VHH binders against Mechanosensory abnormality protein 6 (mec-6). Designs and how they scored, part 5

Target 1, 343 residues: Mechanosensory abnormality protein 6 (mec-6), of Caenorhabditis elegans (o01811)
Amino acid sequence: DLNKRVYNHTPGPCRVLTDNYKGTAGMTYVESQKRVYITLGYGRAHDLKTKTGIAFYKTNRTDGRSQQEMYDLIEMTINWNGYEYKKEFIPTGIDSYSSSNGRVLLYVINAHPNHQCIHFFQIVESSKLNHRKAICDPSFSSLQDIAVVGPDRLFVTNMAAFGRGWAQILEFSLQTGQGAVYYYDGSKLSTAASSLIAPTGIGYDAKRRILYVGSMIRESIFAYKVAKDTTLELLYEMMLLTSPIGVFVESKTGDIWIAAHPVIHESAWHYTHPENQNIHSPSQILRIRIQEEGNSWVTTEPYANDGATISASSSVVFTDEQMLIGSSFGRLLHCDLTHSYIT

## First folded at step 1 (VHH)

Design c05 (framework vhh_nb_b201)
Fold by ESMFold2-Fast, scan of step 1:
Structure c05 (fold): chain B 343 residues (1-343), chain A 120 residues (1-120)
Amino acid sequence: as target 1 above (343 residues)
Amino acid sequence: QVQLQESGGGLVQAGGSLRLSCAASGFTVSSNYMGWYRQAPGKEREFVATISSGGDTYYADSVKGRFTISRDNAKNTVYLQMNSLKPEDTAVYYCATEPWLEGSYYFDYWGQGTQVTVSS
């Protein structure tokens, strides 16, 4: 609907954590460390001066930090371990696996337009990443997001056959269903679901073994049961009336948090001119609670903005009554929740 | 070759303290994840504590606030200080290490273990 409107509101006090980073496209929460890891620089990769990388934000406020340090991002140093990568590192989708022994593994999409890979890292020394391996399959044309289901085992969304530009826009306009979900078992890549229309964000509920996949063009979320052999069974499709981009599953409740583009044609225009600071596109965060074995759901909207505060929200994390919102085009927003968003 | 040798186990009364040591040879503890695991009779081996090369520490919920993992880089040794011991802490305690290896996720090397018995 071309007449969609956005009314600005927040769930509580919000603050911008950084204006120095262009693009905060992906986030993952590591509960054992009380840290959110954030990919930097994606939406501004065409700007030769844009710094890319990975940083973390501490969610624990009682660790003795000063008021000025409390909202800072801490950049990770990457040890590529001799890995020769000839293309730029343009990180976007990210997810993590935490072992009971304290070891944390990070999986990061490198969304280079002509050579897309998933990089496997191990966190060492509180702020250092050791590169372990990469998978760079020819089928990786438009990787969006990762859902980790075990150590070196993950689902990944591939949005379209054409990676960017007008060919991809034509593909979406014709709704040909060239998107897929791939599964990597630690050694081999396979297709878990095919013929999908613009799959974007993906999130996994480990307690319920349900995989949620967003469809940008259908304006919906698909819910799949993950079998013991990792095959997917479609349970239901939830219509949102907005374009989901990022998906986060709240571990305690099973609630689904969605970073969405409520006016898709404005977001599409912004993606054709990511370096232009004068373009704004709206942001929206939804919180969804599934009811009656998936026969119904309740959707609330904790956050919405016309694009002036944060444009085209692409990622969201919720933990300890705190919400972080990222965007492919810049700014990282932190909100304290003062209201109960009962779904 | 990587070798780990645990020591410091023994019999202690509930509420007591014990310090375990793990002496390493064939590699440098400051460059590797080091961990303590335990196995009680009839149970699977379970995680106790780890320390990263950077000094970050992680603990099982059952030992948080009671146990402290540390290392002495000059002695190439890792320690587990165990306070407020409970009968449930009775187990063989193992030291483990995993040098950074490409694609490595699990601990590659284990010691022979040291017995800790907590009487009530």
Scores: ipSAE 0.000, ipTM 0.276, lowest interface PAE 12.8, mean pLDDT 79

Design c06 (framework vhh_nb_b201)
Fold by ESMFold2-Fast, scan of step 1:
Structure c06 (fold): chain B 343 residues (1-343), chain A 121 residues (1-121)
Amino acid sequence: as target 1 above (343 residues)
Amino acid sequence: QVQLQESGGGLVQAGGSLRLSCAASGSIFSDYAMGWYRQAPGKEREFVATITSGGTTYYADSVKGRFTISRDNAKNTVYLQMNSLKPEDTAVYYCAVEIYSGYDSPEYDYWGQGTQVTVSS
């Protein structure tokens, strides 16, 4: 069993930015602001004492901040405009849309156990979010991640017909393919892909018009061509030999970054005790580069950990030779990349 | 490639109504969002309203309940119905196309030249 062990390594010096939040499940990069927005407090789904919210990390390290301030997270103030979910906000998946005039929209999955929604926000006054609307569709049983393709236009993964629990485990064991990718056009929700087995992370390469969808159970990434009318054509499936959870696409290179669970049964067990910070399940980050022909790829592993530093990595962002790794079970890891290759 | 032309501005008494129109020419498809912004003398340009390709609308708090944005995709035209106008609504109103092409080209925004709205007390 050559692929059962994780060997700890880092791409450069790493540091933990926060231990106080039970979950840093989703991240999105806004290049125009040089900010990574991070969803905090996923553990609220299991422990109502957990603080929840959205914060950002500034990637620009030359803006006059002290060395201590360079790694601080800045919490966003949320104006809910009377929306009822203010107390029950359990943010997980997040993505953003930036217009050339500087307007930034955020789309956030609320993974409330009894009612899942996608919340639409606008960033105002640098550190304030104005709530605009929410979509709460009865089909939202196990939302995982969002890929934005335009203003209020997005793809979202729904992992299973049942939420987390024994029924979902049975669903996966039977491999019936009850997962889907939904598409929202600003008004209507439709099914873009169906009969999927445990779809998780999703990322969009706007330059190549390719949508990447992770499958946790198949241990693969599906690559779809996105047509002008948003219909999906399957191009190929990339086998990973690990369970993808989060997907991030570098806009400049088209490289695909994967936050993965290399030993899925250990992370599955961790989900039965999400409140326990002493449980450790392995973390792994992969970087995939598609070759010039577009039909083959090279996979590298910039980061791996046995779970002691960060457990069950669920999100990753790479920008400005910096890597951020998040987890549904807490901690936010920051690494500087000392060995960057231009290929 | 795209040109935006606003119309319908003018002078109106407080409590009155105006309807602004923005006609788009060039290669604009119904899958793009359209919006209205305004700029009062000596102030920064501020958001007023937007409408997505699917017809979902969003409004600034200052105009919600008074202004209504709508679109006619067959005419490539966006409208802003302004009711219960106040002196503080006095500004140049700009139409914008919020385009993230996402398919072949980078994101870009197109702006109209603006139309003046003056609300007298």
Scores: ipSAE 0.000, ipTM 0.187, lowest interface PAE 16.1, mean pLDDT 79

Design c07 (framework vhh_nb_b201)
Fold by ESMFold2-Fast, scan of step 1:
Structure c07 (fold): chain B 343 residues (1-343), chain A 121 residues (1-121)
Amino acid sequence: as target 1 above (343 residues)
Amino acid sequence: QVQLQESGGGLVQAGGSLRLSCAASGFTFSTYEMGWYRQAPGKEREFVATISSGGYTYYADSVKGRFTISRDNAKNTVYLQMNSLKPEDTAVYYCAARGEDLWFGESYDYWGQGTQVTVSS
């Protein structure tokens, strides 16, 4: 807590990709397109005045682009298809479903402070999103992140019974466990897990059929076995000694990547003053590898920063020896890894 | 017992049209994703079009603008309207059905026996 220290450390050379947006809170990787889709704007800090949107970064480095163009973000245009949008679009959590036949579906949390929804899009052409539908349930008080398990089938975390404000602070202080994981089956929303303490990032390992759910307050990751009937069986809890915010599962290895707030009281203070560019809160990325026996794991820290380079890391993607780190407060960081493996 | 039965195939001249139908039985049709795939001699089976339980449609690039997939839940039938047919569209066309699953994959639960479409030059 009070004596926690962050030692600045990078896995290789890093660079900042954009200053055009404040906040880069969520990311999803679409391997078939060699693209990372990123939600833009102060979504998780509830700043309604910043420019918002969705953009993608191309991960392949052999497609004929110049050195400068290799690091550019390409903004998506949204076709709402006549959807009568009643609230401002504040995108945060994001995940995708892609098929070998070229279909890519995108699911995005709209984190408006009073009414939260999940928007369903189809990626069309190179840079356009067609809106398909939205789900806006009264239980959506503090949505954080999405894990897609099939077309229009997803798990979503709801962090607290109350949205941002004093009631949520009291809820966390009392540790009443009002958080949940909901499951949407393409038609109906149901509760997959309840009585959780501040669930945040969520990621799905399709090969092992394991759902990983971060708990910000417990400083841990819960690993659930997923049955085909959506039933979750708790396998174990991995203690991190840091607050997980974003979870990414590497498809090639099954490694669990975590974007974390190592000093939670500093990030909490930053969230009360998101407009103040003089406030920095620490960032940390963890990589967890489950050993072949399945009953042990190793944790490494490929990245940590005192907040000056990137504050309050909220999302991470790793692919092709490249790491992208997003934050609720801005900057999208790109790092090359000089070593491919940690264990 | 689940069955998918295709009909409407045949011989047609280039530029012509055909409408394929697939009658389904033995499952709750309205909750399933329905699709059309095709296979030409000596080639792998390839995607043509799908329609979700919610009515969302997806097409292979080679057929966009020419083919239209639709469904009639009251009749438990999925259709493929094929316009502006080309000799390269010659193949056996298969109807496929899948329930939504938690496991990632392209697998279909059920396949029809196929219907031959031949487009002469």
Scores: ipSAE 0.000, ipTM 0.227, lowest interface PAE 12.4, mean pLDDT 81

Design c08 (framework vhh_nb_b201)
Fold by ESMFold2-Fast, scan of step 1:
Structure c08 (fold): chain B 343 residues (1-343), chain A 122 residues (1-122)
Amino acid sequence: as target 1 above (343 residues)
Amino acid sequence: QVQLQESGGGLVQAGGSLRLSCAASGNIFSSYAMGWYRQAPGKEREFVATITSGGSTYYADSVKGRFTISRDNAKNTVYLQMNSLKPEDTAVYYCAARTTYYYSSGKSYDYWGQGTQVTVSS
């Protein structure tokens, strides 16, 4: 048994945007709209009766909103277009694609334990999502996160051969490497990488054509070069010394932002008692800057918390000197980086 | 600032075992990843094993199945249990530490010990 200590630290002033929802597990940034889209009420960590949905947060500080309105979340209305299983929607992982003509597509993991799918939406009329299709493959046992590489083309992580339960715990304990990265080309699903140990967060750097895949159990990030034919070449593995859960790539710099569980046994225990508000598990956000063409990197920690403010951070977005942090257990945290050191 | 001190090296016959220890200064040991490297005369320093702050372990292929790395945070110590030793394991063994919370470097450790000699006779 190892007992880690987490030292509370913030990059600037932070605020909780909402306590109304349980679970804020996934986020995606749409720069053309100055919006972050957030999945709400993640059922995997909470009671399946909890209200679920998708909301957005505006990052634009010049849109004329009052100080009071500046931090509001706006819920999306979903038009399911007759989709039969809409009542089993338990959203978690999310990513987006913006086209030059202003069309914005959202891709969302439905993490219901008995019905794992990826749902395809289009944003219409400011606050409405039109459902376009779903892919539900028998190999989807433990979907975690999505990295979009083009319109209806995406990579997705599948963490384990078994869903949440004793078989998955044994799988992780033995480190048998039953995880995978799947690729969807708009028509067919294929395996892009296999024999992975607990792959979690995934992020794509379109400018550099590098795909980053977190491994919770190895405490590392794998960096793959994405070829023109979408095959993956492993470039290197970065050891994080913590369990990565969410990955966000900053397109301007190529910096990698990681939402991590620094004390994995505490977050694992919290997952067995998600209803207990007195249980806290630590949160940690890392920022990684690659140097010397991958031969070195610098890791900084903009945020860490013992779990009292936000437990088990699972997603992060950084934009316009603002950081949003989400968790499967709820709370959405907004921090300004106005007073932080920038390394 | 972390200072590392290795111990437990010595002369052993092929097929034998040794346990190396590395004591770290300071109250932040639990936040560090700890590793072992070795250097034989006339060769580059090579990776042996590492253990993260979360307890995940990684080994060089040449030692996998024979060596086990572990840590004791209460004693600020990391261990390398070396079994089924071979003459080619003869080297100076170095302890290394890397912090993750405010500063770390990739592919390189931040702090190094002085080293301890392991000699395996045939």
Scores: ipSAE 0.000, ipTM 0.141, lowest interface PAE 18.4, mean pLDDT 79

Design c09 (framework vhh_nb_b201)
Fold by ESMFold2-Fast, scan of step 1:
Structure c09 (fold): chain B 343 residues (1-343), chain A 122 residues (1-122)
Amino acid sequence: as target 1 above (343 residues)
Amino acid sequence: QVQLQESGGGLVQAGGSLRLSCAASGFTLDYYAMGWYRQAPGKEREFVATISSGGSTYYADSVKGRFTISRDNAKNTVYLQMNSLKPEDTAVYYCAAESGWYPLDEADFGSWGQGTQVTVSS
């Protein structure tokens, strides 16, 4: 619907955490550390002049930091361990695995047009990432997001056969269904689901063993049961009437948080003119609760903006009554949740 | 499915050198982190050295500067070059493989070899 509108509202007070990078495309929450790890500089994939990197934000409010320090991002240093890569590391989709012994592994999509890979890191010495390996399969044409299901075992979405530009727009217009979900078992890559229309965000509910996959063009979320052999069984499709981009599953409740583009044609226009400061595309965050019977759900909208505060919301994390919202075009937003019906 | 075979152990005098090899069969090394551990009689197994799939190396403090770990993925083999050997280095040396983990803890390794004996005489 070309005439969709957004009405601005927030769930509580919000603040901008950083403007030093153009694009905050991915986030993952590590509960054992009380940290959100954030990929920065995705605007570089659209030829914007920005530095790239990975940073973390601390969610705890009881660690004695000053008010100013509570909102600081801490940049990670990367030890590439002899891995040969182009100097342009453009991190986007990210997810994590926390072991019972306190070890934390990060998995990061490199969205470089000529070198799309998933990089495997371990967090060491508080603010350092040690590179462990990469997978750079020829089928990686348009990687979007990662859902980790175990140590070095992950699902990843590949949105389209064409990675960017007018050919991708034509592909989406024709709805040819060339998107896929791949599965990596620690050794081999396989196709877990195929013939998908623009799969985007992906999130895993480990307690219920359900994988949620967003479809940007269908304006829906697909829910799959994950079997022990990692095969996927489609349970249902949840229609959103908005384009899902990022998916986050709240571990305590099983609630599904979605960063969405409510007016997809405005986001598409913005993607073709990312350098133009006068172009804004709307942002929307949804929270979905699946009912106990598993065949119905309740959707709320804790955040919406016309694009002036944050354009094209692409990622969301919710923890400790705090919400972080990322965007493909810049700004990382932090909101406190103060409304009792949301919190 | 994964088989690791160590070789190159033996008797050597203090100050001498040995090169251990670990040959893999039933899989390719390309995606595995590889480690060396050792166990002396009546003692706990201890970490010696590790090499990531990307080629980064880490060493126990007791062997740093004396031992060098390396890999040859085309030959499906990992090596441990041991220089300036000491009687305290006497142990059975084990090769271990783990897919994708950062391999500083022996609990991270999913596959182990049978071991090769290294004896350093004083």
Scores: ipSAE 0.000, ipTM 0.133, lowest interface PAE 17.7, mean pLDDT 80

Design c10 (framework vhh_nb_b201)
Fold by ESMFold2-Fast, scan of step 1:
Structure c10 (fold): chain B 343 residues (1-343), chain A 121 residues (1-121)
Amino acid sequence: as target 1 above (343 residues)
Amino acid sequence: QVQLQESGGGLVQAGGSLRLSCAASGFTFSSYDMGWYRQAPGKEREFVATITSAGDTYYADSVKGRFTISRDNAKNTVYLQMNSLKPEDTAVYYCAAVEGTIFGVEEYDYWGQGTQVTVSS
């Protein structure tokens, strides 16, 4: 029992979007399409009967006259192009690359236990994904999140040497730092950073060329300068009083949005029993603005909940005064921002 | 010294074919996405085709089914095979290269000097 309190509040009116999946673990925003792509059914990792897939949600709303039509999720159909997979598809972390040419590429973590891959897709015909390739490296033990920096070029977090169970718990308890950030250059995988303690969410600020990496156990965000040769230089560590899980960088402002678990022992219990929808663990969203000098920041909390509305928030997207919150264990929340939490 | 050198342009009758080549030097070709753009008189530069470092191809709707982009990493060359040419394909064709590591697709690192393609009716 840790003496941490969660005060329930929202940045404006929120709606719980109905889905038939147990999990909305990852999200990516494609501005050119005014769409958020969402990975569905993370619970399949522990309950193989859970329906999985990828869907999109439109952020370009009509005049606000048709509420039902505005809040529908549209499921994508996947063309695997003859790709054989030995394990079920359990999509979690996702990121995208879009160009003025109209092409949109999606990169999706398949988090099947002890057999993890990153799948490369192309969006076609509005609601169809064509599979292009997969990378399945033996070092992929606990993939969490992806930050795309160019077409087929990405950073990915690997949380721990052991993907689950008592060995991972022991690893975290000893704080040995077996986590890493890998970099894929379109053909070759390399280690960009090593000896990290439970790296989770990852996001890239293209304007500043800064990579943000969350650490669940340290309760912090690491900010790295990305050199032209893709080597990382640690600039600073932003200490939080919460465990970061998902990271989203707002393209217009450079603001860092974090989906976090404020009471880590409760979310850890939930991750031990992900199939049990009666378990509730707190959710928290933070917004961080780096000041002009680059060595100080302001943190605000647009959203917090005790877990009754949404448990263990794992992903967040913010666009056009709208916030979407996802969880590995279910529910998708849509909030309209009526108050500015930027300082 | 980084260079992109286009060749293969010229005058061709409608319905004919041309093969453009772009020879690249001064950078690690296999790590770059390669593209073709064109600019017709009085128009903005428009996308034609691209091929990623991994071999994925994308085409503008106006050329889909008629043009084929390919690459030869051993020769540091990208090609554009243009079939069933139409008068509206008349333009200066530019080769472009971008390292997808840090830069967006619209931020091409290098551009060629262009090659003229003229399609007569």
Scores: ipSAE 0.000, ipTM 0.215, lowest interface PAE 13.4, mean pLDDT 79

Design c11 (framework vhh_nb_b201)
Fold by ESMFold2-Fast, scan of step 1:
Structure c11 (fold): chain B 343 residues (1-343), chain A 123 residues (1-123)
Amino acid sequence: as target 1 above (343 residues)
Amino acid sequence: QVQLQESGGGLVQAGGSLRLSCAASGRTFSDYAMGWYRQAPGKEREFVATITSGGSTYYADSVKGRFTISRDNAKNTVYLQMNSLKPEDTAVYYCAADSTHYSDYEPTEYDYWGQGTQVTVSS
């Protein structure tokens, strides 16, 4: 932990897209729209001073946008449709479902420290979210990330029995295994996996029917086969030398992209002072490619930073040789991939 | 893949009743949200009623208390029971299915539509 260090490198040129937002914790890619949807403000919302919301970033470089417009985030307007909005909206984990007819559904974790929910939205017009429903279960103590497997059908990670704070840090240090993966089938919530140690990022490979679940404390990725009845069969555990936080599965290749905290005690300390932009925790992005035989893999590191450019990377999306990196503590990076990082 | 065929329309006097039926093809009919919309001459299609896969029902304010939507998953059919009909209910009624709506909230978009059935309410 004390001996872990990173050396700054990028896969090509990178640009900071915005310093205005106090967090960019979650991202989801909607290929039909060429858009990445991003949750804003998470890491600083604990003090209720931070503006929060959802924005999108356009990844296509062939439309008639000006140079300035090309790199701008566009904020979504939310129509709550009469939902009783009594708690602050603190969006973090996000995932999407796209139908063949162009309908796009978004699922967003509200990570309010005293009351956690998953909100269901539909994208309408071009920049508006219509709220459809919310699920607020008493078991939601530390929701992290969502993997959508069908319309209103999703897996969600719950990291710990205690919410964010010193009790959770102690729980992690003792490795008590109180984390879980829940499954929602459109009407009912159930437990898909239990006794997990700090499950974090989650991603689904629909073509292979494999669910990937990160474990922050074990420094690993669990790979589960998803059966027809949605039960999970553990296939293997992929050991990393770093703590996975965000997971993204590239649809074309099946490559697994990981946003990671290589020095976890520094990022854990940052979570106690999320509003302080002078705290720098290292960031790391891994790319994992499973080989043809399906029982071995290659791990590469396209990006690493000491925290000065982006602190404690929490999310990653890769599409069309472009990589976006987000953090719970601010900044959003756009990097071009100009050379192969495959061993 | 899903085909919808409406039936049961016709001419009725104000205060009368009609029952519309919509027959659907497809093995996963029970997973779909099913709805009824109507369109009067020179107007846009308007929402009438919907039933989710779980059986939750939603109605337009203009038909609440008068119309009842139901489904029979064994027959792949959705029904609209229309009571206390008014001249303002005169329209072509369309059956719709949403293959992507798996929640108990009211669907806003449908991906399959029927041909429509005419309902005429005389004064």
Scores: ipSAE 0.000, ipTM 0.162, lowest interface PAE 15.9, mean pLDDT 80

Design d01 (framework vhh_8emy_2)
Fold by ESMFold2-Fast, scan of step 1:
Structure d01 (fold): chain B 343 residues (1-343), chain A 120 residues (1-120)
Amino acid sequence: as target 1 above (343 residues)
Amino acid sequence: QVQLQESGGGLVQPGSSLRLSCAASGFTFSSYAMHWVRQAPGKGPEWVSSISGSGDSTNYATSVKGRFSISRDNPSKTLYLQMNSLRPEDSAVYYCARDYEWSGYSFDYRGQGTQVTVSS
């Protein structure tokens, strides 16, 4: 995989929506609002002067906005309720929970190199986030992604046990499985799975009660059955021949969308030099459909790019014949899927 | 073939200094970030320090910051770790590694390691 090449391909017309921030690393879709919430400014992990925040993008384009405004991101205002995190807030992984009463909760990883936490927010007044609490467990060394299963109940991936930065890449190179999936029940943190090699993206299929966990180094997705008591049973491992970074589960179909790094050593190098505009790392989006009781699956590739349009794709959302692709290095890509990919 | 050869370890007393070296061959040294990782008996590997390919940026584990200094000499293809004010808890085998050689091949890009023992 060291010499892997990508063939540039799009599923339909695509456009770049933003270059305002150094990263668009995480996304979550809130269907009741027709909004995708996006974490901005992951580049602050390497440069604390970088502007960070959370914004939303509206997927419905008929709400009375002008042609120029329909593709704009709208920044959220954060009320920290007495906590000052502005210079230390490096949002990456994000997921959401929508209550039956219309209340929306957001859960956001703060990926500061020295201070890993998950922040709990409530959306209020359309464009404002009220901070409710944070969990900053000592075991949080390299949080990657969140899968919400209920109000204040979530799974989270942690890539390495001894810290962030280059030690993670060395750990993977030594084949020492120190990664984990933690579960938070609203009060206590527990270990749901351990001895994992480079766990990354995580996504939950609530209808089928299946949790999908990416492994960057194994180049695979693990599928776990989630029991009523939240214990995990490994069902199977799907080999991808590419490094999964972000996982999105399409609720209606159960299809698994994957943002992947097809040449992982190039994206790893790019993470060390995020301000160097001459460095491009490839992007790839996969769609997986599991067939007949999980004994087989079909993988398609709706999108691939050499990195010039968007480098190191880290997140993906699919909704209403639209695909959004985010990256830790910036740019948000919006693609309209043609009939070849929809039907 | 990528090769890394560590040297400079030994038995020293608490408060002493050592300089570790890593000689690299088989790749374009200046194009890769390099790092030092240590492993004590019965413990997992612990990241110690990293340096960019140009040498312009460095990073350190909290446990060694202010005591250790990482540097490199790209013309001679050598990585260094200057260790000052050594403590018994610094005792470990120290490995150098090429950071981004981890996706498609066996994990042979790091050397045999060099043993550092800090005791009286």
Scores: ipSAE 0.000, ipTM 0.141, lowest interface PAE 16.8, mean pLDDT 78

